VHH binders against Esterase OVCA2 (ovca2). Designs and how they scored, part 5

Target 1, 230 residues: Esterase OVCA2 (ovca2), of Xenopus tropicalis (Western clawed frog) (Silurana tropicalis) (a4ii73)
Amino acid sequence: MAATETPGAAQKRVLRVLALHGYRQNERSFWERTGALRKRLRGRADLITFSAPLLVPDPDAEPGAGDPDSLQDESRGWWFSNPEQNSFDAMEESKTCSGLEAPLDTVAKAFSELGPFDGILGFSQGAALVAIICALKQQGDPRFHFDFAILVAGFKSLSTDHAKHYQQPITVPSLHVIGETDRVISAAMSQELVSHFENPVILMHSGGHYVPACAPQKKVYWEFLDKFLT

## First folded at step 1 (VHH)

Design g2 (framework vhh_gefurulimab)
Fold by ESMFold2-Fast, scan of step 1:
Structure g2 (fold): chain B 230 residues (1-230), chain A 121 residues (1-121)
Amino acid sequence: as target 1 above (230 residues)
Amino acid sequence: EVQLVESGGGLVKPGGSLRLSCAASGFTFGDYAMSWFRQAPGKEREFVSAISGSGSTTYADSVKGRFTISRDNAKNSLYLQMNSLRAEDTAVYYCAAEGPYYDLWSGYDYWGQGTLVTVSS
């Protein structure tokens, strides 16, 4: 307790947020790329991140093209929309995908070993998985305990195996961050995901496929997070 | 050095066709989403079309059904087939590469210099 704090001042509790990277990213690249966001959130929230379980192959890799220092540069993913080719495309409709058992077990393990968490944040494919986790939590899945979700460049999975997770409105308090010029996950795709959430907060920015952390975006993050600090 | 070089622009009459090309070098082309933007005189730069690694496409409503985006990852090339051209399609067309999963801060990692398309009688 700081002696300069007055009654009615903001509490000093810091939220712990589990952060899920996007397709072809990993713990290291996502941590490096969220440095500015983490600085903007200092004193309000700490991000904890880890690598997805699936290795994403370089489709142009030569046979025997070794990468001896690849552990820190391994591309990771949460699921494949085309399991025959170990590939993912958010715009690909798929009847058969790689199962969600491995990614959900990996996230559940993070909750168990690194938790407890106040919230969950996802980027791109990670945000699509966050939406599924929110639906599972709402359905009573005991593995996932958190109070809010932040979904950056999120989308609704087009896998038929995942359609069941969008059957009911998701009531988890949510912040959706959408880039107006995002050419990987269009604003329309993100708005489709938003439509499945109850009372969502939306942050639109003029940029593309990234996690924004400039002054206008900072204010929206702060206002959203402050609701969970009291 | 990273480069995106557009070509194929020119003068065409209404109802005509043009094919734009964008040659990419200095980066792993197949890892990037590729897009076409355009900017008419006195107007803001607007989105035209985008293509993912698997060939999945999206189009602005103003060009849907008339323009077709495609890519050739083996040739590091992006294309825009423009059919049924209208006077309002007159603009400088820009090729853009967005790092979809590696760069969380860039809206677009790389932009070309543009190629002029003029549709007039």
Scores: ipSAE 0.000, ipTM 0.206, lowest interface PAE 10.8, mean pLDDT 82

Design g3 (framework vhh_gefurulimab)
Fold by ESMFold2-Fast, scan of step 1:
Structure g3 (fold): chain B 230 residues (1-230), chain A 119 residues (1-119)
Amino acid sequence: as target 1 above (230 residues)
Amino acid sequence: EVQLVESGGGLVKPGGSLRLSCAASGFTFGDYAMSWFRQAPGKEREFVSAISGSGSTTYADSVKGRFTISRDNAKNSLYLQMNSLRAEDTAVYYCAKDYEELWGSYDYWGQGTLVTVSS
């Protein structure tokens, strides 16, 4: 059965979802990369995104085309696993990292200024931060009010400073989207994060490191989100 | 086995147009984002454009407004319509499967198709 949302239907409540980009991304590039998902979710959920606070200067990145003075093209990150090098590697076990004060304050400001939000979505490093935010919300942090989380290509932070956030099962309703051929964040790394959530919904796709939004994935997103619409 | 085969390159004069094609096989084409990259003589490969499985597009600033990426999921085909071509567009154009956070870390590349813009 093929059915599209009814154009001009009576106004329905639309979920507002705060979306956190991945490492080396920013508001502009993440908005562009989530275009397919946003179209699939039209009428059910709106994504609101913004840039992470840390600048990531990466000479190994190929992008050098475009205006070098444009702030819109700056690579951003939520934290560094190696603060001396201003770099991040999800596989790097670090005793110390750049602090979470700046990223958490940035997200809290978004909740305060752009909210209220029904849910939170993260991709890659943003998904790892979403898991930490879910743990903080569960512990009673008053900055974060939301009902569900969607974690795409997520992973468990290997920083020892973050280990405390995984000590108790996370009870926030969650959807975990995992790419079977993801070469940046392996399916095993994402499954390790899933193990810290209670009653997670899992969407596996055959693809790599991106936010999937093809027809088979659409049904899973819709079924998950519909639980929070009524 | 994943295979990507580019075609449609050639010699054109400045201001001309070309349409590149990429024929894909060995995977569920509609489930993956697809990209075009190019490599000019003596330079590193650079991003040109990307399209998601459902048709959302991204362009490098240097080609925005001149190039149009599109796909036909029923035919497992990716296209790049190139208009208002400039000498600086001279490069081998590559089709790539999937979009990664680390640029240039695509696992599957085609053999490329040469585009020469000269008078």
Scores: ipSAE 0.000, ipTM 0.145, lowest interface PAE 12.5, mean pLDDT 81

Design g4 (from g1 with R97A L99T G100Y D101S Y102D E103F W104L L105E S106P D107G A108E F109Y; framework vhh_gefurulimab)
Fold by ESMFold2-Fast, scan of step 1:
Structure g4 (fold): chain B 230 residues (1-230), chain A 122 residues (1-122)
Amino acid sequence: as target 1 above (230 residues)
Amino acid sequence: EVQLVESGGGLVKPGGSLRLSCAASGFTFGDYAMSWFRQAPGKEREFVSAISGSGSTTYADSVKGRFTISRDNAKNSLYLQMNSLRAEDTAVYYCAADTYSDFLEPGEYDYWGQGTLVTVSS
């Protein structure tokens, strides 16, 4: 018996998904960290990644701890909750933040130059930005055309400048992937973001702060994505 | 398109050494993790060693300290230096590549060579 069956009668198109990395990551490190997910989705969805526009100062610079697998050369972020210190904390309530103009322009450029895209995926701070983009799309923003969103370890921005993006329920079809042992973005923080979406699909996993892609998670991703294959 | 060709297997006495090579083509070799697996007669295929594109390595407990994996990205080649060989090391050795993963994930590789036989006996 074969472990994998292919569709017999019809060819399905491959979905293109724009993927937004988390805080202090970049295109290279996020690509490396999503290798398992990309492999699991091969032939169904392709992930396209790129680096956020803001350079993150590295106050936690590894003091000579040689990680031979680290190819990280530049840490990036989408916005700062403390623009005076160029830092971000998901639990920090802020009235003023670095504006969303640069990250939104960067994502819009990716849509125009690398698109079209069928969906958008975000991890951590990238997932928080995906939620804002979903709200903007729903409000008629012509820069963002896509059919679904996948939000991994997402959270609701606590910047008061961003509160307007959560005023309307978000109707974009969504999959929320939440780690039960995530110590960076707690399950409660992700559940609060979920509450702003209509009819969300939720995937809970026992792990921490990462993009899960084991066999059980593959099945949930495939079931979600199959709704958008034509 | 993607091709992996192993060489260097043969008959060796217990305590001897062999160096296996794997020549890779059809992909950007330096960007991907490479691995060695082996299958002894009547046994399941088992993991031996892996190396990332940047050169970080991992080894099965049964070979740690005796085998050394290495790569030459300029030559598109993977190597396995096998020292202090034992009868239990007798197996067909396979080179494997994962062209969609830049991160080591043992047991999940897409491309395989045909294998090279290593026999350790008197």
Scores: ipSAE 0.005, ipTM 0.157, lowest interface PAE 12.1, mean pLDDT 81

Design g5 (framework vhh_gefurulimab)
Fold by ESMFold2-Fast, scan of step 1:
Structure g5 (fold): chain B 230 residues (1-230), chain A 121 residues (1-121)
Amino acid sequence: as target 1 above (230 residues)
Amino acid sequence: EVQLVESGGGLVKPGGSLRLSCAASGFTFGDYAMSWFRQAPGKEREFVSAISGSGSTTYADSVKGRFTISRDNAKNSLYLQMNSLRAEDTAVYYCATDEWLGYSTSDYDYWGQGTLVTVSS
């Protein structure tokens, strides 16, 4: 969790957004994959990102080929839907999971040490966690204070332990970014998550499983974020 | 046309000092953020230091306490005072500018040609 604090522009306030990566990603890979978005948001919002706490096993790793310096390139995850196998599948219904205490404590620590934040952004599994954090904030959890959420390729967790977080409509102002051709998290799965938010803003794009930031999409991000600039 | 011209690079021994300069033209210098990046042989460009139009500064951990960034808005110039130089500081140093502060290469669209700093004994 080495995200550096980015000062705002001198003549206007810049929003600070905590960004949660997807499954098998980490701070470095997610920072690289959000370069286009960060460029589009320049002058409006700064993204601060960090690595999830769980190490995801690499099935292609050679026995004994571990480089001590490769820890920064390790695949990370927020929770496992199958804790016996240390694996996650968004389509897997699970009665047990690796728990949310570690990922929630990690995010809470980021709010405490790197905050304050105006918003929170998540991609894929990170977006699913953002939805849960929005529900916790709405329920009065003092660890999480922010004004909006951006959920990219998000989905509703199928863990029975997480079902309680979807019992009430989530009132946090939200932008949901959905890929029409996403083969990892289908548009239908993301639309199911959208149904749990009140008055959501939806950005649909023709692409697959990534964070879009082409010219047509930048205006939707700008319009959404401008509501939170004073 | 935005133009940035770096100068002040050279060969120094470990423990030595250098002062880099960047002369800017083609934009309202005082309204823009300025940054120094460097690229060592075989590596990607990495952030060194940045300064806002108002003079707020930030530094990479590897140079904090040894390097000082400053600007002169009346002269449209950016500076980097480098002290206690080490072999690992050997790199081409680039000046970059943008309307807003950034800390990655993708945050900047305007770059100088670079000035070579070699720290060797």
Scores: ipSAE 0.000, ipTM 0.118, lowest interface PAE 16.6, mean pLDDT 83

Design g6 (framework vhh_gefurulimab)
Fold by ESMFold2-Fast, scan of step 1:
Structure g6 (fold): chain B 230 residues (1-230), chain A 121 residues (1-121)
Amino acid sequence: as target 1 above (230 residues)
Amino acid sequence: EVQLVESGGGLVKPGGSLRLSCAASGFTFGDYAMSWFRQAPGKEREFVSAISGSGSTTYADSVKGRFTISRDNAKNSLYLQMNSLRAEDTAVYYCAAGDEYLFGSSDYDYWGQGTLVTVSS
């Protein structure tokens, strides 16, 4: 009898997800900030994270708060919307930016060295980069192999050089997590990014700028991820 | 007027080799990234390989280790050496030029008309 089932047992037990932190974060701070999510996903998905390549001066650093040089060295970013000032603003429309070569190369190396990955997750600026990576993957970029994306507090890059990545609907299965009271990346900014994805799953929460992982959010994550375990 | 003209396609047996060429005219060839794309019957156009103006190369996983992209800026020519050909490599192969190489077909400035490669026993 003809069977369409995949022969044999090579059932995935745990999904591997590459996780991209937000602006002014790093591997350590993002690992700590995703602790609640990692506990909720235990046995279903593992998060692997790493630091972005650009060092960001922290303009909010308090005089006398620790070692100023050490504090500056801990803040990382994926790109600058204003490379002359080494700064990033999600609401800044810019013709010139620091480029995507370094961040994309950094993510590609993570895929090569730490992969394979089943999915990719991004927070804030990391989520904006995940959307661009999804567009590149859809266009046939051989550096990025994954089945789904999770975008937390994501937004559409307003850099003119990045507009090309939003020209076609992105068909990568996606979960968009949006905070109703987010004061850094407004719900409207995240909803604009959602409009570029086909058949997106949306998780709205009442909170602000963070990765939510309470009991109600757990159900949405689990239902989304279960589609990639079958 | 910009032109890209592909040649070298044909019928070849599995395990065989072909060398595709793309002759460029009407633009400053050395300033442009060059790419090969292919389109099999009933499928979307997919990325095969790219080479920057400086010679840096990128390959799709399906062709890595079997295909080699190269360019001759003095002759305004792009090449694709195809070894260990498989039935799944059967497609129309397109040459494309852009100011940077991207993996999606929508971002290239200029395209050739294509050359057919058929891998059959």
Scores: ipSAE 0.000, ipTM 0.169, lowest interface PAE 19.1, mean pLDDT 82

Design g7 (framework vhh_gefurulimab)
Fold by ESMFold2-Fast, scan of step 1:
Structure g7 (fold): chain B 230 residues (1-230), chain A 123 residues (1-123)
Amino acid sequence: as target 1 above (230 residues)
Amino acid sequence: EVQLVESGGGLVKPGGSLRLSCAASGFTFGDYAMSWFRQAPGKEREFVSAISGSGSTTYADSVKGRFTISRDNAKNSLYLQMNSLRAEDTAVYYCAADRYSDWYLEASEYDYWGQGTLVTVSS
């Protein structure tokens, strides 16, 4: 419902943030799940979302197309830790993951077609990809131009192919949002990713695996974002 | 430096009226939502009323119909007209603003506070 918008205190440019969903999500479900955050950031930052390129199979789904009026949403992912089974597990050490070319090309296309962006935000597997994109940007990859990253329930990829992205401290200004009771990506896994960033800002919350946006968290987001407003 | 200074508190009998004022300085007052909170002895600060920069108002159920919040942007001033006062309205009244020019129901969200003005409703 459209609450009456409180106008901003000063004339500021609105930040544009590219947002990467988590495993088994898509543009639609992630947009709905970030509604509270988008309302808290209204007038300061806009989130732009899109679906990851890989289709995640549902083993419980009926085989075959079925009803053309089906309301089934496609589950998407950025990469598979087990490409033979088209599956992903953040705890799985993998030597044969699906490549990063497709997800990185998809993100690069979003930068070129929907940009420019001031920052990038990721949730869960999307946050793990954001960390890799930050490392690539730092290494001079011309596809990715942005000033900050927000990583929600992030983790360090255990794929052998991705280890090279964590060899140097990542200097991109970052905000890491970690749930103390997250049962999908433990706080310890997110803290491991934090250790690869230089001067990270950390927001701990008592909740689980979601993007928090209660009133106390709004202040941390706004203080972080204010560093990038003119 | 943001400063908020409340005035107008005092002793009043049940059924009486008081008008509180808050003088603001150090920020672009007209762009900010402003709020009144109160704190009774031994209690946490509770929301009373808020007004947006454009004049839209919100009230706690306990004061609705009895209190009126208003502002004068040309004078950088916030007001609270309190009518039909009850013993339960006895509290220190605070003017509040947050750094992002918004208003909230929770006192913990606010960054800028006045020193408070005491309102005592007693026979």
Scores: ipSAE 0.000, ipTM 0.134, lowest interface PAE 14.7, mean pLDDT 84

Design g8 (framework vhh_gefurulimab)
Fold by ESMFold2-Fast, scan of step 1:
Structure g8 (fold): chain B 230 residues (1-230), chain A 123 residues (1-123)
Amino acid sequence: as target 1 above (230 residues)
Amino acid sequence: EVQLVESGGGLVKPGGSLRLSCAASGFTFGDYAMSWFRQAPGKEREFVSAISGSGSTTYADSVKGRFTISRDNAKNSLYLQMNSLRAEDTAVYYCAASEGYLPWDTEDDYDYWGQGTLVTVSS
């Protein structure tokens, strides 16, 4: 008596997107920093976010600057390019990193516990991890089922352990959002990552290191996402 | 309780300059994105410029290179430096605040609005 569902049919009313924060961020700070994007995408896509597994010490923070009893104030990261110093630098070529087992397990648990997801979004180090997850999905990794990726201020990991993920073009449909005045992840670094994706959609904005959601950016997000709603 | 009060508008000749100010109260200013919108007589309100809490800026193509948006979080103030003014810049200029941290360029994304300040560019 039940009607047969047509693949890609219009019953996908709201897309669910798993969102990975950047280095030194966490679930709370990233939720706050994506508030504008979430308002723009209301009724089209919902963002779900969570904290990365590694605790990052902030060398510029004063002792007691954060709430010591609150995990919400802890700086988090996905991996360290220098595991001996518990630090990350996107421009650092590293032979050994802190490994991807913990961040990949954390993302896999989010897919299992909070999913299903239609897409994945990453910012900065989170976007670099999204690119690796796209490569793993393309290779048949059963932990990661999604249809598209959005990579904001992304870069190619310089860890030698990660080089294998860039050996083949990544065919996952992708939107790359790049800030022309980004001083943390230069436009050139993001363009290097873009070069590893097939048929990428690119959104350039005049700003720096953030997730943009102004009207020109909103239209590009909507046009990209509309391909996955029907 | 939230208040946005614009000032600095006036009559100026083409090619002249004006600096607009917006004084904010009733919210944690540094946690809000701020913007300038304008409305010319008989037209819809249009985006001019926006600035994030951290100082990242966005400009409408029509004002890029002529206008500069800035903020002083210690003084709870937003500014718009307008240079090389043209007759087409004649409008009421509105200050707006968004709780979402990012600089929006559409009216519907702003939570709080000032009453506006009139800028007339005429010879």
Scores: ipSAE 0.000, ipTM 0.154, lowest interface PAE 14.7, mean pLDDT 83

Design g9 (from g1 with L99T G100Y D101V E103T W104S L105G S106Y D107Y A108E; framework vhh_gefurulimab)
Fold by ESMFold2-Fast, scan of step 1:
Structure g9 (fold): chain B 230 residues (1-230), chain A 122 residues (1-122)
Amino acid sequence: as target 1 above (230 residues)
Amino acid sequence: EVQLVESGGGLVKPGGSLRLSCAASGFTFGDYAMSWFRQAPGKEREFVSAISGSGSTTYADSVKGRFTISRDNAKNSLYLQMNSLRAEDTAVYYCARDTYVYTSGYYEFDYWGQGTLVTVSS
């Protein structure tokens, strides 16, 4: 037995979840914004996060202003729906998005270097990317190995180049967390994404665009995650 | 004052074993994820292994099956048991505090130790 063979390894298993932040966030701001969730999940799941590869320009900053050595406060994004302006809008139908090669390579590198992972979690644009990764996994992409997905304020990409990822039902076990008063990603947009998953678990909350972790929500997270604790 | 102090490095022959230790002080050890990194001559600093505050472990492919990370929260100590050592394991090994974060090719941690040298040669 492994527990006898490896002194100090006889401890409760904890799930490892790769977490993808939203548009204009980075690993630092996302870590701060998920503090309540991480506290609720202590002993069940650990979140591992990192910054998206694309730098999002601050329209209020002076051109070239800022500390060139600071990576902690840079706004990051996974893709641009308007690559000419280096901008993203979830409501924008786009034919000319910046492509997914760089963000998918970045996530694949995280799986290779920080994995293995039991699951993947995304927020907002990160959740939209998680859905695409689930579709790629379902199609046999060898870069992505995980057992479940949690999609918070997720949406279906309106890029015409991404439509192919929604053609087959996604069988990855999923939890979809949707805010009834979300003004950035409406509940209807998230529900459209939910329709592409088989047997989704849905957590509706009365709040807006954030990752909820109040006492009523913790039960749904725990019940979902407990299915993957061996 | 947060301090991380590595020890246990030395000269060992190929196939040998070493156990590295990291003594932590100045913070509540059990609340933080801890990691081991290494830097070989002429190379970039490389991730070796991580252990979360709750005890989950992760290993780089190059060390998986040979190295074991562990912690003793009562003693504020982190360990790396290195077995079946190879010449390519020669490096300065560093202990680091905080969640392992990978951002656009950069590893970000609050605090690092001073390092301990491991040399694997005849």
Scores: ipSAE 0.000, ipTM 0.111, lowest interface PAE 16.5, mean pLDDT 80

Design n0 (framework vhh_7nfr_2)
Fold by ESMFold2-Fast, scan of step 1:
Structure n0 (fold): chain B 230 residues (1-230), chain A 122 residues (1-122)
Amino acid sequence: as target 1 above (230 residues)
Amino acid sequence: QVQLQESGGGLVQPGGSLRLSCAASGFTFSSYEMSWVRQAPGEGREWVSSISSSGSTIYYADSVKGRFTIARDNVKNTLYLLMDSLKSDDTAVYYCARESYDILTGYYEDYWGQGTQVTVSS
């Protein structure tokens, strides 16, 4: 990218964005699934990814029928809505949210060891966690320092223990990316989360449950990110 | 070891009703999203409806919205499709499908039943 720069302004050229994967994903798979987005963001932002701390078990695994070649050990999650089954469903109400303190500690460690970061991005369950982190940052949590958030296929946690995080409008500048045909996290669920953010930017796309990066979406990402490059 | 077996299809007159059932075995049914997909003679597969693992999230194709109802019984490991106000255009083989998540491609149908024939004719 070509630009005329003053000597004092040459220090910061590319945004660093911490990216949180969705349920049943991990660092490697999420890196691969965001390849198109990363290509569209060249010269504007770098995505830094890492694996969630909770292992998601294979629901078909029997204790006596263990397959040693199974790749189930690579599937990760941020928390469980059903701690008895170690499972997650975004539509399940839960009073106890298993594992949330561990993911928050894991994200805080990433900020400390891999930072500083200009922004945070989440997909699906990762986006729900990003919203909680934005609320914690607004409440004065010193672990989380960043300027913007991007929430792809996000939703509001239905754990009653998390209801307190949605009591005040979240003022962090945000971009919400919502799929009109998303069968996992409906557009209505994502719009419910959007309602808790102040002055959100919204990107609607005709597709389903994925991180979109086609030409029509590219301009919205660029315009949002360019506000933080200055 | 995953098995899906549809039943309840048959011949029905326009405006009639049918209830399709899908008996699932060989996996933890309550942990998977399930769908109904149909295929009319000489045509490709058309998605009809999906239901989340808990039953809380339900989607319908525009062509069946308001006429069909998808339901599941996680205790009996059974998926249902309740079909009202049937039209000749609903004539198809109806398949029960299990949805799985692949970390590179997203959600997809990984197992299918053998299908049950629904014929709407006068």
Scores: ipSAE 0.000, ipTM 0.161, lowest interface PAE 14.3, mean pLDDT 81

Design n1 (from n0 with E99D S100E I103F L104W T105S E109S; framework vhh_7nfr_2)
Fold by ESMFold2-Fast, scan of step 1:
Structure n1 (fold): chain B 230 residues (1-230), chain A 122 residues (1-122)
Amino acid sequence: as target 1 above (230 residues)
Amino acid sequence: QVQLQESGGGLVQPGGSLRLSCAASGFTFSSYEMSWVRQAPGEGREWVSSISSSGSTIYYADSVKGRFTIARDNVKNTLYLLMDSLKSDDTAVYYCARDEYDFWSGYYSDYWGQGTQVTVSS
């Protein structure tokens, strides 16, 4: 007798994923660097991104090299661990979190104006913010409605203002993408964040601090996303 | 101006050894982290090993740890990969790569050599 057919992922709809860039990035640079991922996800998911609201002073940039007032050249961030210097370091413990209301309001506005979204994706500081948003959603925050999260090179915020978000396991279905040779956010730091999620899916890759999208990673992304396609 | 030239590849039997070299020119070699990356036929690129600018910090992919050794000579501007206990799965084109760091992307390879073919056959 013929076996029962189990249909694969339907191309009836495409998942909409809100994507949050990392520290010192912006909408344009993040869009460029997720090009490979976007091509791999074509037909399954569309990424929507925007620049974080906080301007980051760039100590490596020389004043007058290009147009410093250009949005295309501006470094952006979601919060600062050192508010007096307007700087962020993932390994820096801080009592205060400068400007968190602005990025949360900005993300909430994106859900309202650009949504609905099926999922949320973050890279580096953006992934740390995604974890906080998952905790807020779990706490009943009505601004954030989505079904899954993808966290690339994520870490646990060391701001005391964020400690409350890690007190309970985060139950949002999650995919954590971790670079074994990441020298910005170590694999150990990302594994610490993973420990706060319930039933996480983990994708380890041999590379460093970037959003990977080679052929082996495509299968893991597709298998994860296919659970949300109907 | 940046040039990376690999050499030392060839055909070896399983269990054999090879030493790859990469001659670097057109930049201050001692200021850059360097990597070896390989690509098997029909596959994507796989990172193999990296070494810091001073040589003090070294990383290996799990698939080669204990069998391969990365080294550099900053006086001769040369990167090395010493490959022991070679397996058929190590068959690939091996590329020398220069790693750059920027504040928004972290470490990435910005220049690549032409590659040297390593074939492990039985």
Scores: ipSAE 0.000, ipTM 0.136, lowest interface PAE 13.5, mean pLDDT 82

